VH-VL binders against q9h9l3. Designs and how they scored, part 245

Target 1, 176 residues: q9h9l3
Amino acid sequence: PRKMVAIDCEMVGTGPKGHVSSLARCSIVNYNGDVLYDEYILPPCHIVDYRTRWSGIRKQHMVNATPFKIARGQILKILTGKIVVGHAIHNDFKALQYFHPKSLTRDTSHIPPLNRKADCPENATMSLKHLTKKLLNRDIQVGKSGHSSVEDAQATMELYKLVEVEWEEHLARNPP

## First folded at step 13 (VH-VL)

Design C83 (framework fv_amlenetug)
Fold by OpenDDE, second read of step 14:
Structure C83 (fold): chain C 176 residues (1-176), chain A 120 residues (1-120), chain B 108 residues (1-108)
Amino acid sequence: as target 1 above (176 residues)
Amino acid sequence: EVQLLESGGGLVQTGGSLRLSCAASGFTFSDYAMTWVRQAPGKGLEWVSAISGEGDSTDYADSVEGRFTISRDNSQNTLYLQMNSLRAEDTAVYYCAKDRITIFGPFDYWGQGTLVTVSS
Amino acid sequence: EIVLTQSPGTLSLSPGERATLSCRASQSVSSDYLAWYQQKPGQAPRLLIYDASSRATGIPDRFSGSGSGTDFTLTISRLEPEDFAVYYCQQYDESPFTFGQGTKVEIK
C-alpha cells in the first residue's frame, strides 16, 4: 500500500476582475493528521480579492509568503508517489497547476459510500463542513475568520479513513 | 511567429503503435504547457492529453489513459505522443496545441494536425 | 466530466446579421474557464474567446463572449463572409477539458 496524504488549499482572486483563483495557502497532512506542509504562498499576479471570509487570507499573510514557483516545487515533492486525498480536489490541483495521477487521487466529494454513511444522496456533492459534522461530530469552518486549511485537510483525511477499506476495494475492482 | 508542426501520422493496424511529434518554434517552449487534441473525421474536438512546461505533470483523457504517453524534449522544442494499443476509434486528425498560460488551457495556437488512421 | 451542449446545431444566417450561439454546461464552470474556438473546413481551430468574455489577440471586436455558471454565449454582432464556420466551446475548469459538439454557422 502507498503512503497517503491529504491536501487543502486556500485561494485568492487575481486577474482583472479577481475571478482567477490563485493559490495563497497550502496544507498537507499525513495519515495520522500530522502537518507535513503549511505555508502561505505568494501568487505571481496581483491579488485583487483576498476572499478573506472564506480563505482566511489577509494582506499581512502575503508579506513573507513563499513564491508560487518555489512552493509548488516543495508541494509536488511531497505529493509525488502518494495517494492524495482531498475534497473537491480538482480545485487544489488547478491552483497548483498540477495533475496528480487519477489512480492515486481520492476526492471525498465524490465517494458514494461516504455520502451513504452520512445519510446523504450517494450522487450528491456534499460540503466538507456537512460531512465532517455528520460523520465526525465536529464543527469546522466556524466563524467569519475564514477556513483553516490544516483543519480542513485533517477532516478530509479522517473522513476518508471511514470508508478507506471499502473504497480501496471498489477502486481495485473498478480502476479509473 | 509561433509555429507548430505535427508529424508521424499514418496508417496503422489495430493493436499497433505510433509516435507523433510536434515541432515548436517562435516562443520559449519550456515556459508553456502543451496539449494534444484530436478530431475524428466529420466529428468534433476531443481533448487527449496535456503536459506541463517542464514535463513534470501530465494528464490524459479516460479514453487513452494507459495506452498513450505524452512527453516533451525541451532541448529540441518537440512534443511527443506515444500511442500504443491503437483502436479504430483512435482514428482522427491529431492537433498539437499550445496552452496560453497553464497546463489547463485554453489553447492559443494550433498546428495543422496529422492524420492517424487505425484499421483492422 | 463536464458535458457542454451547444445550440443550435446549425445556424443559417446572411452576412450582416447577428449570430448568437449558446453553450450549456452540465455543471457550473468555475472562474469562467470557458473558451470559444472557430474552425473552418480543412483548418485547425482558432481561439476566439477565453475566460468566458476575454477576446484573444487579433480577434475582431464583433466577437464577444458572455455568461457564467452553466450558461455561456458567443455573439457575432455583424457576420462577415469569413465568419461562416463551426464554433466550439470548451471548459478548462475540470479534467477532462471537454469541448461542446459544435455549432455550424452557415450562409443562408
Scores: ipSAE 0.022, ipTM 0.585, lowest interface PAE 7.2, mean pLDDT 92
Fold by ESMFold2-Fast, scan of step 13:
Structure C83 (fold): chain C 176 residues (1-176), chain A 120 residues (1-120), chain B 108 residues (1-108)
Amino acid sequence: as target 1 above (176 residues)
Amino acid sequence: EVQLLESGGGLVQTGGSLRLSCAASGFTFSDYAMTWVRQAPGKGLEWVSAISGEGDSTDYADSVEGRFTISRDNSQNTLYLQMNSLRAEDTAVYYCAKDRITIFGPFDYWGQGTLVTVSS
Amino acid sequence: EIVLTQSPGTLSLSPGERATLSCRASQSVSSDYLAWYQQKPGQAPRLLIYDASSRATGIPDRFSGSGSGTDFTLTISRLEPEDFAVYYCQQYDESPFTFGQGTKVEIK
């Protein structure tokens, strides 16, 4: 079908007690891991909790951040018609307020052969950090300064490539 | 006061087409994803299709993909479902439903439903 | 897709009794993205509980939701005559959005 990209988003807390997850950064990489998009994004609502330990987002990043409506338009132009790879990707699509066709969606948290390669139960949901360490022998999301969405998107694409041939064959015979 | 009113249901032959409408009022229509949910006589609820607030992304159940098209006119506060190549299995009451938050939320308001009967 | 299985299929009780309804998911539902609806004959569904345990606007406090992961429960502490209806659970964690098959709460 079309080109393949991987996405990873960072969210901050908005709404009552910061319980709502709002998009604050998005990174998209191509099949080879080259960055196609990486921007800080300004939520339309007041940020209650930056969740900096995990998101890496600080108030300073919001100064020149792209407004949500504009960033969303840019991101959707990149994603539309492409196979999109992500980890627990439903969270990214929620933050983007976007429905992506499931026939073009690949979620590395729900690929049984990938868990099998990692010696994990096939229907368990494993973290990106765990799968990357186990299968790629690489430590991501290290330290207390928050995650790099670029690093996470790149790791997600590399994980998918480990099972791409067998999973695409499975999907061709068992359309989602 | 949120109101959703469906129309356009009726009797149609297999292979035929129908267009359903849902007139919305009492909220900022373009801020919320809208959904069609159907219920066959005496059966449970089945999600059919959803559309984002801006109308720029859509989703469909496998059973209707390629046959149904969801759309919206935010200037008229109206949601549509164009149903083509209808099958007996499409016989159901079709409900228009509003997302509670913006998208990927539960459905906080529902219309009264409109009955679609597809004769074999 | 996430399959939701409700139990029991039918619950026969008298007014004043407690009703306990189960909803089990085929895989973990993230962030408690699970809702409960009430449907009476000839009517549209009505949202009762969202985010597993939050009561929707106007819903009496006799209705409560609990659970996380794969096991969720709707409890009606003391059934009123108007509570006899069919109840559906629904997940909105991922597309396609799915409903349980329903539990009918009927008068003995």
Scores: ipSAE 0.600, ipTM 0.859, lowest interface PAE 1.9, mean pLDDT 91

Design C84 (framework fv_amlenetug)
Fold by ESMFold2-Fast, scan of step 13:
Structure C84 (fold): chain C 176 residues (1-176), chain A 120 residues (1-120), chain B 108 residues (1-108)
Amino acid sequence: as target 1 above (176 residues)
Amino acid sequence: EVQLLESGGGLVQTGGSLRLSCAASGFTFSDYAMTWVRQAPGKGLEWVSAISGEGDSTDYADSVEGRFTISRDNSQNTLYLQMNSLRAEDTAVYYCAKDRITIFGPFDYWGQGTLVTVSS
Amino acid sequence: EIVLTQSPGTLSLSPGERATLSCRASQSVSSDYLAWYQQKPGQAPRLLIYDASSRATGIPDRFSGSGSGTDFTLTISRLEPEDFAVYYCQQYEESPYTFGQGTKVEIK
């Protein structure tokens, strides 16, 4: 049996006009929702836009944050060889500068059976907030003080568990 | 100035193996993801494989996964593509290309390409 | 995977005319991570536009990109003789990287 984890990252804006997304926090939970990793991460470039409304990150969080290269090494040790669940997970992998095998990746924004259970079109990209409300009857990402990457990772794992048996059978018959 | 030079292409029999090389210069090689993109004669562009700047992470198109292996030697500024179990449909010009930003960006510099012909 | 469909397949125009090339995505490219490349016979592709609308270094002002979501456009305001080539769009929103099938801009 292969181990499974869920990940959610928060990004801040760097580069020209703050348009580049740089990793500033990462949370990883196990199958049961227990936190395996949760650290603020210091980007190697100047932060232009904290995107606090969404990220929840402020300058104070950067004071003792783990430098990017060190944090990346720690995170990749956790992810390597595991099935990694995320929502729009390509954004997280981009921020980590990391290619995770497609066969071991589960993106809850692109699982047709999950959309079907939520009464949404199979090919639509639904937000984590919407799917969590529809399928788990839970409100996440409430207010304007920023999101909790721990809460988001936990919700993502719970969403995947709703379709895990069906989707793993589909992938076994139709390898990515 | 940025320069990418591919080598190693040639004629190979179906089921055979071939290793391509790409020599890079003019930029800090280890800071950028590198990719291989191929183009069959008279056809469009098809992404083949990518590798992270540190070389610790790789990705492959479904059509080549399990048969091709991308690797890099940052001390020699060289990118490699090991091609095994070659098929006729692998016939193409293979381009080495550099990511513009670090990873998951567009490709800002390309090599001249090296032709791989797979025949029976 | 995100499938990119380019239209028209071939665009026949004269020098001095405006060229408008379309690229449609099967899923939203929500971050506008869409690039355009030019390829001339016997040459490697050349990056023209990235992030849907940003001109790459050294690219003339007559080239412009626009669009968002699923519909993107490359415009060449006044075709020069050297602009007759094949053009490809590419998304880098998610893995795998995908390219459109190409639009050939040829002399009428």
Scores: ipSAE 0.496, ipTM 0.817, lowest interface PAE 2.3, mean pLDDT 91

Design C85 (framework fv_amlenetug)
Fold by OpenDDE, second read of step 14:
Structure C85 (fold): chain C 176 residues (1-176), chain A 120 residues (1-120), chain B 108 residues (1-108)
Amino acid sequence: as target 1 above (176 residues)
Amino acid sequence: EVQLLESGGGLVQTGGSLRLSCAASGFTFSDYAMTWVRQAPGKGLEWVSAISGEGDSTDYADSVEGRFTISRDNSQNTLYLQMNSLRAEDTAVYYCAKDRITIFGPFDYWGQGTLVTVSS
Amino acid sequence: EIVLTQSPGTLSLSPGERATLSCRASQSVSSDYLAWYQQKPGQAPRLLIYDASSRATGIPDRFSGSGSGTDFTLTISRLEPEDFAVYYCQQYDYSPYTFGQGTKVEIK
């Protein structure tokens, strides 16, 4: 079986109106929750909105942040060939400007068995916070200081592990 | 001035192969993702495939996955689309498009397209 | 995939009139990653609007985009003769980056 990692990214707003989501932090954990990567990342464009209350990113974090191109190379090296687990992961890939193979991608925001286990509608898009509380009895993303991408990545991996066997079997029968 | 010029289109039999090219100029080619979009005769636009500036990331529509391969030669400022196992439904004008910022679009410049006709 | 449904299919108007084109998404498009393109017969598409409301370089101010979530609108405040064409919306939030089926703006 292929190695599995979970990823979570924090984004800030760039562009004229701050509507462009640019990568500002990326965290990657292995199957056991060990941190493989956790870096602040410097966008190539001026940051208009730090989105601090959600991202946890402040201006001071960008002082010694890793330039985007360098960080992207480091991250892609880790992800290559692995099954990548994330929540609403298309946002992370977009921020990374990277396409991971669909067959090797697992998005916990779109796994019906996971929603079912949490007594949620199978076709609904539930938040990571909600699923984590319901299934892991753990509070994440508390307070107003912003999210912890490491915490979120770990929670995402743990959630996936709850339905891994069932979902992998489903995907084997129904490849994307 | 940004210019994109597609070539390689033509008539091909079902099951055949064809390779499209797109010659780019007027901008730093390797700095931008590139995309193929096709349009069947009298129909709308369909996203086909995209590739990052350095060529290290690619994506495909489900309809062409496993049959088409996107690539680029940044030393030649050229984008390619290798099309194998062609089907009648692949008949379309194929446009080369420059991504504005990321490999995810939007597309701020387009070529004039090259026609691919697949017949049995 | 995200399905984009444009309406109306055809819009018949006269020069000088206001045109309002709709694009509805089957699910929410995040960060307003929605673009509008113009295509004239025998020509390649041209980018008009990106990020739902940002006007592309060289596009006249009579073109404007608005909307968020699942509902987006392209407005042409006063139609010029050269504006009669087919218009497509496109989302680039989620792969595949789908287009709407198009709205034809024709002269009445």
Scores: ipSAE 0.000, ipTM 0.538, lowest interface PAE 13.2, mean pLDDT 92
Fold by ESMFold2-Fast, scan of step 13:
Structure C85 (fold): chain C 176 residues (1-176), chain A 120 residues (1-120), chain B 108 residues (1-108)
Amino acid sequence: as target 1 above (176 residues)
Amino acid sequence: EVQLLESGGGLVQTGGSLRLSCAASGFTFSDYAMTWVRQAPGKGLEWVSAISGEGDSTDYADSVEGRFTISRDNSQNTLYLQMNSLRAEDTAVYYCAKDRITIFGPFDYWGQGTLVTVSS
Amino acid sequence: EIVLTQSPGTLSLSPGERATLSCRASQSVSSDYLAWYQQKPGQAPRLLIYDASSRATGIPDRFSGSGSGTDFTLTISRLEPEDFAVYYCQQYDYSPYTFGQGTKVEIK
């Protein structure tokens, strides 16, 4: 089988006017969608903007949150050496301050066959919500209370599975 | 004031090896990802490699993957690029540069560059 | 990889004139993760603009950046003698980092 996981992170605003994105939650699921990691994470800097409509993060979640340095170490132990699937995953890696090998990275926002199956332009960067609705007939990121990173990671893995065979063969012939 | 100073460039034969160094000062070195960018004579800029602030993860351009190794010594504020199996097309001025934010940002400070000439 | 195409290749102008430089991306650049650099002969590049429109520390206000998605512009409102140089755009949205081929701003 496959050493493959899917990741989704939630960020809050720190720094001047809350313009810096800092990691505040990370969820990792295995190939079958089982949760391997799901923790709220305390940024080292003062939180200016919780961005709750998108992140789902509230002040209460920070009370028992894992400090960034500890959480990062735990997360990287899970990701190292595995194929990591995500949607716009460069944002997650940026929040983790981590370079993951390109050969082991799968970004569902940049897989042309996946867009084609959804009747979208192959070079467009479609949202996770749109692709999940079109291809899995599921509504994610519903309501005003923010997103679930577990739900997003699970949807991302399922989307990748739709094109896995085709895309892995493409990558074998055209290495990233 | 932020300063980056490259060294170690020179003339080397094809198939040879060379190690570049970049001495950093004026900022908390371990807080920032560092990168190497090269420029062949009369050509544009090409990103080569990057390393995280703590040195625990790295990234490489396809053209150098497997041949070059980026590393850092945070106790000495020094960045390195070990270049093996050098090719004529590796001839370039090599710049070290500092990430503006912490990682995956633009490069706000650059060194003067060090010339690497690879010949047969 | 994201390919950045700059135009024109060369821009011949006189001091006091406005310079407009274009950078076009092969696919959308998220969150405006686009920078502009200035390079003079024998020197390292200098960061001018980051996040498409934010001026870097110490850069004169005659330099401005704009654009989003696939189309970005660097504008120099009134060229000074020291502004004649090569300008590069760069995306940092997605690995690998890529640069445009450069636009040379030369004196007429």
Scores: ipSAE 0.618, ipTM 0.851, lowest interface PAE 1.6, mean pLDDT 91

Design C86 (framework fv_amlenetug)
Fold by ESMFold2-Fast, scan of step 13:
Structure C86 (fold): chain C 176 residues (1-176), chain A 120 residues (1-120), chain B 108 residues (1-108)
Amino acid sequence: as target 1 above (176 residues)
Amino acid sequence: EVQLLESGGGLVQTGGSLRLSCAASGFTFSDYAMTWVRQAPGKGLEWVSAISGEGDSTDYADSVEGRFTISRDNSQNTLYLQMNSLRAEDTAVYYCAKDRITIFGPFDYWGQGTLVTVSS
Amino acid sequence: EIVLTQSPGTLSLSPGERATLSCRASQSVSSDYLAWYQQKPGQAPRLLIYDASSRATGIPDRFSGSGSGTDFTLTISRLEPEDFAVYYCQQYDDSPYTFGQGTKVEIK
């Protein structure tokens, strides 16, 4: 196996009018798409908006959810020292309150050759759903019952693998 | 009242080391990421390093990576910057600053700064 | 790295006039994660505006921010004597955090 994982987080709304995004689920998969972590996570503050249409999270998922501080420790143990792949991954790291090294971060929403393969403008930010349909001929995030963070993490890893050789060579020549 | 007070600046020779401290008060220190921002004489602002509220993750500007180490002591409400292998271009006023929200936000409170002068 | 370019470098105006300061990003800044700071000689920077348009606590209403994507503006509707200072924009959308080079607002 490679020292590379893919992550996808689901957030719920907390704070005034539910405008703060708080971690409520995290899924991590390995290079082959096997699940390493998948837990519902209880935010330390009151949930104002479950954002169920997108998050797939409902009140019942919170009953046995892992408290944020404990879940964060478990997740960081998995991420530390690994190449972490995600889509718009900055949002995931913000929800985890975590700085991951730039040199070990791969964001599939900001990889120009990936957009090029999808016949999209290189500098545009394309959704995970769009890139997955275009490049893997697979429909993810279907319906209105929310997203599967496991499915999203798996799709994200597969998308990265399409450009891995090219992009790793680019990064080796142009280190951050 | 939120207060940040830097100390530890001074004159140091190239290749030398210096440790900066920032004493924080007036807020729950461990809830907020903290940052160091520097400003060379007559120049603009340059972000140097940041540390998470728990102190378990850090980030650095490319220019200081491997030479500087940010750390914090949440029991003493103190932020540190250990500066090694100092270069003339590290000469600047170093500011301690607090994240506005928790992490990855703008900086709502700043200390008065401490001057670091690196010479041969 | 997102590069922020401020213009003009120096803005020479009189008290009572409107000041308009520009900040342009080399790539789109998500969710308007753009702040403006004021710095006077010998002092630390002071946060004025965050999230492109939200005024920080205690900041007078003559200061306003606008813009999105790559083009952002700080407006001071009627300059007071204490407003003559250097102004910096900053993005917090992506690591590393970056600042513009600054715009000096000076007395004409």
Scores: ipSAE 0.578, ipTM 0.848, lowest interface PAE 2.0, mean pLDDT 91
Fold by OpenDDE, second read of step 14:
Structure C86 (fold): chain C 176 residues (1-176), chain A 120 residues (1-120), chain B 108 residues (1-108)
Amino acid sequence: as target 1 above (176 residues)
Amino acid sequence: EVQLLESGGGLVQTGGSLRLSCAASGFTFSDYAMTWVRQAPGKGLEWVSAISGEGDSTDYADSVEGRFTISRDNSQNTLYLQMNSLRAEDTAVYYCAKDRITIFGPFDYWGQGTLVTVSS
Amino acid sequence: EIVLTQSPGTLSLSPGERATLSCRASQSVSSDYLAWYQQKPGQAPRLLIYDASSRATGIPDRFSGSGSGTDFTLTISRLEPEDFAVYYCQQYDDSPYTFGQGTKVEIK
């Protein structure tokens, strides 16, 4: 079995209208929830919208932020060869300008057994906050200060662990 | 000037194998993800496979997963596509494409393509 | 997968006329990760528009892209003779990074 990590990223808006989602923070935790990586990241383009309400990112966080190319290299070194767990993880990979192999990716927003366990429709896309509350009896993303990517990554890993055995068996029988 | 030149296409029997190459020039090859896109005769475009700049990440369309392998040699500025267990539906012009920014696309430069014909 | 449906299948116009091409996605395309390509017979595709509305380098300003979510549009304000070709939209929001089936712009 391969080592497993969970990732969560916060993005800010760049581009002429701020519609481009650019990586501004990345957090990675191991199977036990220990933080392997947690850095503010400086996008290569001017930030138009910090999206603070959701991202928790403020202008002050960018003062000593790690340049994107450097951060990307650091993050990829951690992810390489691992099973990577995330929620709606395609957004994180997109922001990283990196694509992890499908066979080594686990997206908790698309795991029917997880939804079933939470008494949700199996084919519905549920939020991380909802699943965490329902299955872990824990409140995340509380308040108006924005998300904590470390907290979200830890929650994502814990959620996956609930269905790990079943889902890994399913994937073995039905490889992507 | 960016240039991409595909080679290796040809006629192959069903179940056979073929290896395509794409020679790149005019840019720092290792800085960019590369992608294969194919086009069956008289049909539209289909994304096939992509590889990151350093070659440490790859992805495949469901239709080719397990049969095709994308790779690159950055010292030679060359992209490869190893195609095994070829099927009739794999018949197409295969284009080498440079990703503009990410491994996802868009593709700002394309080769002229190489024709692969799979017959019984 | 995200299915992109282009319309119309064929658009017959004369030089100087305005062309409007539609690309509809089966689900929302986030961050407007939608591109448009032009392909002429016997040639490789050429990137026209990326990020839904950004014009690629060297592309004339008569080409413009708009839209968000599930509905995107490519507009050619005044068709030139060299603009008669097949046009494809493509999303790069999620794998597989699918193309539309194409719209052929032909001379009337």
Scores: ipSAE 0.006, ipTM 0.542, lowest interface PAE 11.3, mean pLDDT 92

